# VH-VL binders against q89xp2: the designs that were tried, part 5

Target 1, 226 residues: q89xp2
Amino acid sequence: MTSPCKHGDRPPGRHDLVFVSPAGWRAMLDARDDLAADSLLARWPKMRWPTIRRRALPHEATGVALGLPLPPSAGKKRVALLVEIDHVASVARPPSLQQARAYAPRNWWPTLDRLDGLALRHSVDARVYGSLAWQSLTGLDYVTGRSDLDVLFEFRSETDIDRFVADVAAIETSAPMRLDGELMSADGAAVNWREVHGGASELLVKSIERVVLLDRHQFISGATGS

## First folded at step 20 (VH-VL)

Design w6
Fold by OpenDDE, fold request of step 22:
Structure w6 (fold): chain C 226 residues (1-226), chain A 118 residues (1-118), chain B 107 residues (1-107)
Amino acid sequence: as target 1 above (226 residues)
Amino acid sequence: QITLKESGPTLVKPTQTLTLTCTFSGFSLSTSLVGVSWIRQPPGKALEWLASIDWDDYKYYNPSLKSRLTVTKDTSKNQVVLTMTNMDPVDTATYYCAREHYWDFDYWGQGTLVTVSS
Amino acid sequence: DIQMTQSPSSLSTSVGDRVTITCRASQSISSWLAWYQQKPGKAPKLLIYDASSLQSGVASRFSGSGSGTDFTFTISSLQPEDVATYFCQQYDSTPWTFGQGTKLEIK
């Protein structure tokens, strides 16, 4: 189970789970007929399922941009939401590998365990997002035979990034699924782990505020604000 | 005007099955975000939620009573039916049906007292 | 299950007095809380939803506040017709549970 934090502890960043207040949900359902018309969306708040923090679009100047993906059975529709900050009830980190494990296909378990062990050895905080995360959060079927495992690796200044991504790649060679994911610095800036593993001198760095190309060394050293 | 009314036996013997019907007007159970819930209240005690059914025929049950409860709807008749098996004197209570709009119970029936006694 | 604990269980006050009832949840329920009024021999009536929103047609002397685990229901100026039992209810997670009630009387 995710441990939600009270509003005000930290602003929600990319991939963070956001629980919306009942008043917030009511406001959205009243304002958007498309939400109320979909049985799963209309039930979403009643089930106390979270949303996910996303980057705001250019026309979304105010509020907190949120999203939720519907399962394959519902056409994999991605729903965009915008809520007032006051309607953010709580924020939580994505599920850990351990939390999501019980909801994963059994043939995924060895890979999940290896990644968990790797993260622990390198003092990396590993979280899951994508289909496995939503499967664990909702209990609905999100994972299919074509699903990737999406993992967010929050690294520290002392983390050997090159060695870490090499080890991730090694684990993937024996994995029954493709391993996707991001390396995230403490400030919330993130890069696809495959891009780092590929040895690129410049990296596409994504944060809640912007997408920029940064020098590899700048990103790894945490100098993302310059 | 929205109204709900509970109907069914007021006396049930132990181990028998209780069947209650909620007949309502002023709204439809085909409308999104609308549901009907059953709540009971033993004499002089607190309220206890039993079960709910929504416009999409999704059913919610109190986990402690789930094995004994069944809720169904007939949208065309504006009726919701609750069945509760293996009744016991401890189940003696006033039984209410209520409209659930969004997530709160905004309209209630007058309730019907059900006594379980040999 | 989430337990809802009300305080006090009963109180007797005078007309015109401010009345405060509290409800505590065993775990955080954000603002997924409602307050009901139940008069003797009658069904409950919704007064407050989403912790602080006043139900349509309800007198403005009724109000609710709080979030997380601690909630407060207030009558700013008690009227004779307010004699009733008041209940809080959480709808954060199933089973939806009610407080034990607060019986309000006039001296």
Scores: ipSAE 0.908, ipTM 0.963, lowest interface PAE 0.4, mean pLDDT 95
Fold by OpenDDE, fold request of step 22:
Structure w6 (fold): chain C 226 residues (1-226), chain A 118 residues (1-118), chain B 107 residues (1-107)
Amino acid sequence: as target 1 above (226 residues)
Amino acid sequence: QITLKESGPTLVKPTQTLTLTCTFSGFSLSTSLVGVSWIRQPPGKALEWLASIDWDDYKYYNPSLKSRLTVTKDTSKNQVVLTMTNMDPVDTATYYCAREHYWDFDYWGQGTLVTVSS
Amino acid sequence: DIQMTQSPSSLSTSVGDRVTITCRASQSISSWLAWYQQKPGKAPKLLIYDASSLQSGVASRFSGSGSGTDFTFTISSLQPEDVATYFCQQYDSTPWTFGQGTKLEIK
């Protein structure tokens, strides 16, 4: 079972793992028959598996919007949850490449290692989300032959973003899977790394609060206005 | 009214296998978020959780005893059976079955004292 | 395994007194904690679940608080019928473990 990591009292951002309190789970299960009717969902809190922070819909403004992806065996359904802030027990970052490695197919290992080394060289914090992350978190089968590797790259102001994404692209050329992922600023704003690598002048920037088009230079410089 | 009752031998010889049956009423193991757990308590000692089985036939075992434990259910009979192999005098305890609703044990049987002795 | 340590191991108080029992987990268990009362020769009875929720039918003089590693069980005004051993239990991760118990007596 994955023990929650306390990352202080910071509100959870996009891709953060959120552990819900037993009272929170009880409230949700009582309120939603669809959750209790699904054996995996009903068991989810007992297994101490996390949820993932998602952007709130307009009608969800008063709560903490969470998501839960079910594995392919359960139809890959994405479950939307909403909890009160008081029911957030703890928040953790997604698993590192190192943490997730043991749960990945063996043929993914060289790519994971190369990405890990790259991130280290550039002082980038690399985390895994998507199928590999959930496979590592739950022990259930999420990764298939069609799965992409989803990586969140948290960069700093001194990071050479252009060089970094070029190196990521180079690694992908020999990878057995597609490399997807986001570049994330310290403020939580993120953009798809492929968009940056493609040389776009405007980038689709996603944060927990909004989705906006920003100038490339503005995003890279950290002036996202968040 | 919810009730649980443990039944089985009260005396077991070392190395033998213990089989206990929990018969319950007032609830069903076909209901979501319902399970039955086995907990034991040596005389004058703390409680120790052994195993659980839920409505979906998912089984939980104490890792330290997993190799010796088997839990099964018969939903139609409202029964849960615990099997524990290779009994030792150290396994002498009062054995309880309890209803697990959500994650807490809200109803307990009266318990049955099992003595392991030559 | 998560170890649950209760304090004190035994307590003797007077009727009407406030009783406080503490339980410490070896690691954070959020609020995945229950308190049980066990009278002599009887099975445990659930009093508090999810650290602070009062079980249905349980007297309001019983309460629980805490989260993470430190938890407190309180009897606001001790009654003669409250003589028992009290246990905390974590259900955060398997194996689910219990505290060693606190034996409560009346002077």
Scores: ipSAE 0.908, ipTM 0.963, lowest interface PAE 0.4, mean pLDDT 95
Fold by ESMFold2, look of step 20:
Structure w6 (fold): chain C 226 residues (1-226), chain A 118 residues (1-118), chain B 107 residues (1-107)
Amino acid sequence: as target 1 above (226 residues)
Amino acid sequence: QITLKESGPTLVKPTQTLTLTCTFSGFSLSTSLVGVSWIRQPPGKALEWLASIDWDDYKYYNPSLKSRLTVTKDTSKNQVVLTMTNMDPVDTATYYCAREHYWDFDYWGQGTLVTVSS
Amino acid sequence: DIQMTQSPSSLSTSVGDRVTITCRASQSISSWLAWYQQKPGKAPKLLIYDASSLQSGVASRFSGSGSGTDFTFTISSLQPEDVATYFCQQYDSTPWTFGQGTKLEIK
């Protein structure tokens, strides 16, 4: 599915998949009765499935804050995990659109194909997160009839962001679902694509560390390599 | 305290179906993160994992043998049963059952030698 | 399938010597690896789990290290009762696979 890397290559950021070591899982299962007592939560390490990076809470100053989003059939909740850095075995990017396609509803396939083609034309790396990502990673039923398509667009310095989001908007007009996409710079700062398309003068920029408002031109200029 | 024991025929003919039973004590297959696995060892050769069944009824099979293998459990009897179809002389081996706790095989039965010959 | 390659295939050494055997995985298995001892005519016995953790009741002269693709098993001071075959097993991905083993002898 995804290409894991050594935990020391870079700290995990927003939407990064984090694979926990067997020692890390054993420590968590031994310390937390809620994990061991729930069949799906205990199954998770048995399947070697990843977790997802999340923003740390104030009391989580040491360690790596992770999340484990459960499917709707299990009550649709996100289990919070905290692991020591030495128990991060590898970090991987979210699934690509190509990897996720086979796990999507068939009526989503034309939209996924158009997004993949668009990403190629603009030299954008397109990945999925949210329900489709977890359906592709686990094979469990995450995608419902009301699900958005959550896409992460990592752009490069040459990317014409204004043209890109206009083309995304054109694809959405015939899509069977709402597109909930983020544009992400190489440093992991991200903004919702609709804010850029809508012409907002200030953008809500999210990173693993903080959320700030930036001027549109500052984000686009800095994110595209000035 | 924890024990596992393999039982079943020690001699089968080619094409027959082998049925082996693992009877265990000192633990329950209803306990979280516990499983039972079948592993075989041909004389003088490496161990080969065959199949596993976990506390939550999840089953694993070695893909190269999957069409020939079935693993089931009877929690009330503390038993796990392996069925292997279409036996061949190359399947002659000592067959072990082992407890999987978390993901390592921490307790093993003594094994039973199954010989496949005419 | 993940292939586990052990070296050496056999080893003959003296009581009190340090013994080192290696195991290489054909792809990264993180630390999803165990080491077993098998004495002639007996079932395997778990010694090391999760690459480096000593199983309860196992002598402290046994140790393991490594992650990714390269793993080392060490007996710090060989004892007469350590005559056995030693092998690694990966449990990262199915099928779970075992090394061919290292036969350890004393002369």
Scores: ipSAE 0.805, ipTM 0.921, lowest interface PAE 0.7, mean pLDDT 90
Fold by ESMFold2, fold request of step 22:
Structure w6 (fold): chain C 226 residues (1-226), chain A 118 residues (1-118), chain B 107 residues (1-107)
Amino acid sequence: as target 1 above (226 residues)
Amino acid sequence: QITLKESGPTLVKPTQTLTLTCTFSGFSLSTSLVGVSWIRQPPGKALEWLASIDWDDYKYYNPSLKSRLTVTKDTSKNQVVLTMTNMDPVDTATYYCAREHYWDFDYWGQGTLVTVSS
Amino acid sequence: DIQMTQSPSSLSTSVGDRVTITCRASQSISSWLAWYQQKPGKAPKLLIYDASSLQSGVASRFSGSGSGTDFTFTISSLQPEDVATYFCQQYDSTPWTFGQGTKLEIK
């Protein structure tokens, strides 16, 4: 009945994977016929697959807003879940580039290898989200011929961000897909890498709580614009 | 009321194939989140899960035994069948079938002792 | 494979006593855990599911608690009909695994 995330932990942040407790799943399945009636949705808890944090809708004042990103074969939508915080069993980081590689199309491998090498050289933690992440988490077919490679780059205050994004841009030049990457500070706030590469003085900074414009220097230094 | 009953041979020789049938009543394997599982208990030892088959035809196998196990169902007859190949004296155990609802085993058959000996 | 270790292996107590049985998982299983009662020559009976939820029709003297790796099963006041072997079982990841059991007797 208790969750480790409940005991002194903060609520799940942006891009976090959220594992729901068995009691939480049972309560949702009992209350929601749409979950129980759909084989894939009922299968989700049977496989112990995680959910993803989403921004709450206005009427969702209490609880933790979660989603199930469905594969293309099931309609390419997110099924909305709302759980009590007590039913958040654990929180995990998205898959690493190395973990996701085996699940990617083979023609993506050179790009993934180059990004992994770049991330290591800059001491950046590189993770995947989006279609490749869910393909690696579930084994279901999420990646299509039109899919972006969605990468989360968690940087440190010592990271030369301008050089990093220039190198990302160089890697994209020969990539078979669009790189849709986010740079994330230690506190979980993120910005699209192209805004930084383009030299914008103010950046659109996204977190689970809000979206705000911040000065470039404030974001690079790890501040969220409190 | 919900009941399950195991049937099949009680004596098999080493290398033979064991086939057990679970016949159940009071529920259907067409109902969402319902499954039937096979669990065995060697004399004096812990229960060991073998295989499960769910309402959506998803099948689970204990990885250590997967090459020897097959589980199938016939929803119209309320039956689940376990086949285990290449039996060995270490496989001597009481074999249970149980209903899985969600993920716990809420109803069990009485079990059948299978002895593997020559 | 997740190992489930129960303690004690056996226990002899008096009617009315409080009984505590523990179960430790070799890795975190959140609250994906059940407790079963098994009498000699009989099938197991589900008592507690999801670590702490009481199965319908089970006496309220039975309870479970814990999450992660450490779990406790309690009988608040032992009754003569509670003589049995008790097992924990994890269902966090395959293979589903059981504790070795705790034999409970009345002295």
Scores: ipSAE 0.816, ipTM 0.922, lowest interface PAE 0.6, mean pLDDT 90

Design w6
Fold by OpenDDE, look of step 20:
Structure w6 (fold): chain C 226 residues (1-226), chain A 118 residues (1-118), chain B 107 residues (1-107)
Amino acid sequence: as target 1 above (226 residues)
Amino acid sequence: QITLKESGPTLVKPTQTLTLTCTFSGFSLSTSLVGVSWIRQPPGKALEWLASIDWDDYKYYNPSLKSRLTVTKDTSKNQVVLTMTNMDPVDTATYYCAREHYWDFDYWGQGTLVTVSS
Amino acid sequence: DIQMTQSPSSLSTSVGDRVTITCRASQSISSWLAWYQQKPGKAPKLLIYDASSLQSGVASRFSGSGSGTDFTFTISSLQPEDVATYFCQQYDSTPWTFGQGTKLEIK
């Protein structure tokens, strides 16, 4: 019986990076020939690269649902993984804008810096996910000329959401890439920032547990029904 | 049965290049999650990992020795070759090759003592 | 590089005694750790992998525990054939590194 791995301070939520224990990786590789057959996947644990927490699929077995995106050179395949909670070695937040900056194209730097400044002014915690995040985490080429910048904006109760998203939109106007991303409340519920900026009365709210339509005010106020 | 065996010179002069061959049986270096590593151990000292080569021809080197090390494989012959340049008396050690399955060294050769001396 | 520090460097115990060896990593290595036994004039033998998994064919008196930075290797009841040097090894990050070893003798 493998001793349980030390878990982080909180259960992993959407977009969280999850590091799987060697026993966990071994179990997955033994159980799935398709993983072992892919050289990059087989090497992934050896490189100590993380996975990402995802929502469970319908009728998926009990466990921690994880995802692993392969780079464009490997066909952009998204691999679904499932591990036992005891095989979660550690959990981390996605990389910050500052951390990812060095791995971004140079023409992205002004936009990254502006977003970082904006986040700071509004007391928003900004993290990157998607292609730039994985490029920064692995050193592999994930970002292409068609890539969006995906940003997770963790806001607080005092955050002026309407002003914040307006400022994000203003930054996008001069950006060399499309700005995609989510506004995330303290409970982990998240909405695409463009929906908020568009003035919709109802928002598509995504959490680790479900996807629901909520009133705009309910989401912003933190009343997501958790 | 899995076996590994190191072969090569047991005496090398300073500044010369060491070439060691690992011949193995019972497994294939074309199999996923399989690699071969070289590890050395000076007399009475701790083990030191040198280099590794895996089934997909990826090579890993100890950064402190990278400039001096080259590892290659011949899958058809079940052989892995290590070259180490500019040998010095401090490099005197028993050199092992070992199978790396997943991440641990589960099978080892007997080792070969290499002495670097004038 | 990750440094692995074993304790003690040497110990002498009696047959039947419980033996405990510790290994500390200079940084967290999760459970990416193995324990090896090396008898005089022989190659190392894998005993424990992934910090606590017993290698096939290894006696059940051997065990490993720990995660992060602190690891423990245990022999529940020392046997005469267990006289050897024991090494921990991390395979979390390259270069993979070994502890300095613990020489185990019988009184």
Scores: ipSAE 0.899, ipTM 0.958, lowest interface PAE 0.5, mean pLDDT 95
Fold by ESMFold2, fold request of step 22:
Structure w6 (fold): chain C 226 residues (1-226), chain A 118 residues (1-118), chain B 107 residues (1-107)
Amino acid sequence: as target 1 above (226 residues)
Amino acid sequence: QITLKESGPTLVKPTQTLTLTCTFSGFSLSTSLVGVSWIRQPPGKALEWLASIDWDDYKYYNPSLKSRLTVTKDTSKNQVVLTMTNMDPVDTATYYCAREHYWDFDYWGQGTLVTVSS
Amino acid sequence: DIQMTQSPSSLSTSVGDRVTITCRASQSISSWLAWYQQKPGKAPKLLIYDASSLQSGVASRFSGSGSGTDFTFTISSLQPEDVATYFCQQYDSTPWTFGQGTKLEIK
C-alpha cells in the first residue's frame, strides 16, 4: 500500500483525500452500527486509509461530507460519511501516476508511462483517481477488465490546453482502456478532457460546490489566474 | 472481567523457536475492532511491539522481526499464539499479550519473562 | 520507524505538585497516541488514548493534550500512588513505537 501525497497548495476540494482523526473514527464507529458490523468498513480506520471528499447532500449543512468507495467485490458502492471539521486530520492529493503504476495491470504500463511523460512536457500535475487510485491506496482489487483509467490533469496558466488534449487523444488511440480524464484549474474546477478536445463552446464544469455550464473562454480564463 | 495470560517456556536456548500462548477471557476475538497484540520489554528497556492479530484475521508484524514471527488465533479456545524463530540472547525480555480495542492497548496480561541463554 | 522522544527522562517532585511530561514524534502522528503508566514489575496501564481521552476508571487528575508531533501529559496534583514510569505510544503507523519513559519520583 502506497501513502498518498500531502494536500498541495490549493484549498481542499474535488478528488482530495481526507484522513480522519482517531477520535473522529471512534465517534463514527460508536454512532453507526453498520460501520462497525461490516468487516471491511471497520477495517478502514484500522488501516489508516483515507476517505474521499464528496458533494454534500442537502441535509448535510454542517460537517465535511466524505465517502468510502468500495471495491467491486463489495458491490462497487460509495458509503457516505459525515464528520465534524475538527476530525479532519489532514488532506492529501490523489496518487501520482508513478505511485499507481505498480498496482495497474501490466498492459496499462505503456499508457501510464506516456501520460507521465506528457504531463512532464506540459508541466501538468497528473494524478489518478477512481479504481486505480483506490487499488493503489488500499491494495484491494478495484481494477477490472472493464475499468477506465481515470486521470486528473492539474494544469497551470502556462499550459497550452488545446495541444495537451490533442496529445492525450493520441495516447488514447493506442491504449488498452478508455481514458476518462479531467482537466482541473488551480481553483479546483474541472472539465472532462473530451469536451475540450471536441471543441465544445460550453463546458460542463464541476467543482466541490456545484456543476455549471461555462463558456470555454470562462473556464480557460479561470485556469490562467487572470 | 477481561483478563489475558501468557504461557510458554521461560528458558530457551539460542537458535531455538519460542512459542507463546495468550489465553484470554471476558471478550471474544470475533468481536469487531478487537485484536490481540504481542509486546516485549527487555530488562530496563523500552517496550517493543511484535505482532498483532485482529478479529477479521488481519495480521501485523514489526518489519524488523517479520521473517521470524508468526501470529495465529483460535477464537473457539480464546487463544492467540506467537511463534518466534531463531532466538538470540538479545531477545531476552518480558513478553506481554494485550487486547487492542479500536487501536489502543486497554488490557494487558501479567507478562512472562523469557530468558535466552545456553 | 517513528521515534518517540520523551522529556524529562526522570522527575522528582512533591505530593500536590503539577507534573508535566512531553512526548515528541519524529513525524506527524495526528492524534494517534496513548499514555501509559508502568509500576515496577507490572504491566503497563492505559491512562490516555487518542492523545486526550481519559480511559475509563482512571483518575481525573490525569490528562493529555497535543496533536501532530508534540504531546503533553499532565498530573494536576501528584499523589503518592502516582510514583511510576510514564510513557507514550504512537499508533499512527507500524511499527507501533513507544517512548523511552519518564521515571517519576517523590522527594
Scores: ipSAE 0.807, ipTM 0.923, lowest interface PAE 0.7, mean pLDDT 90

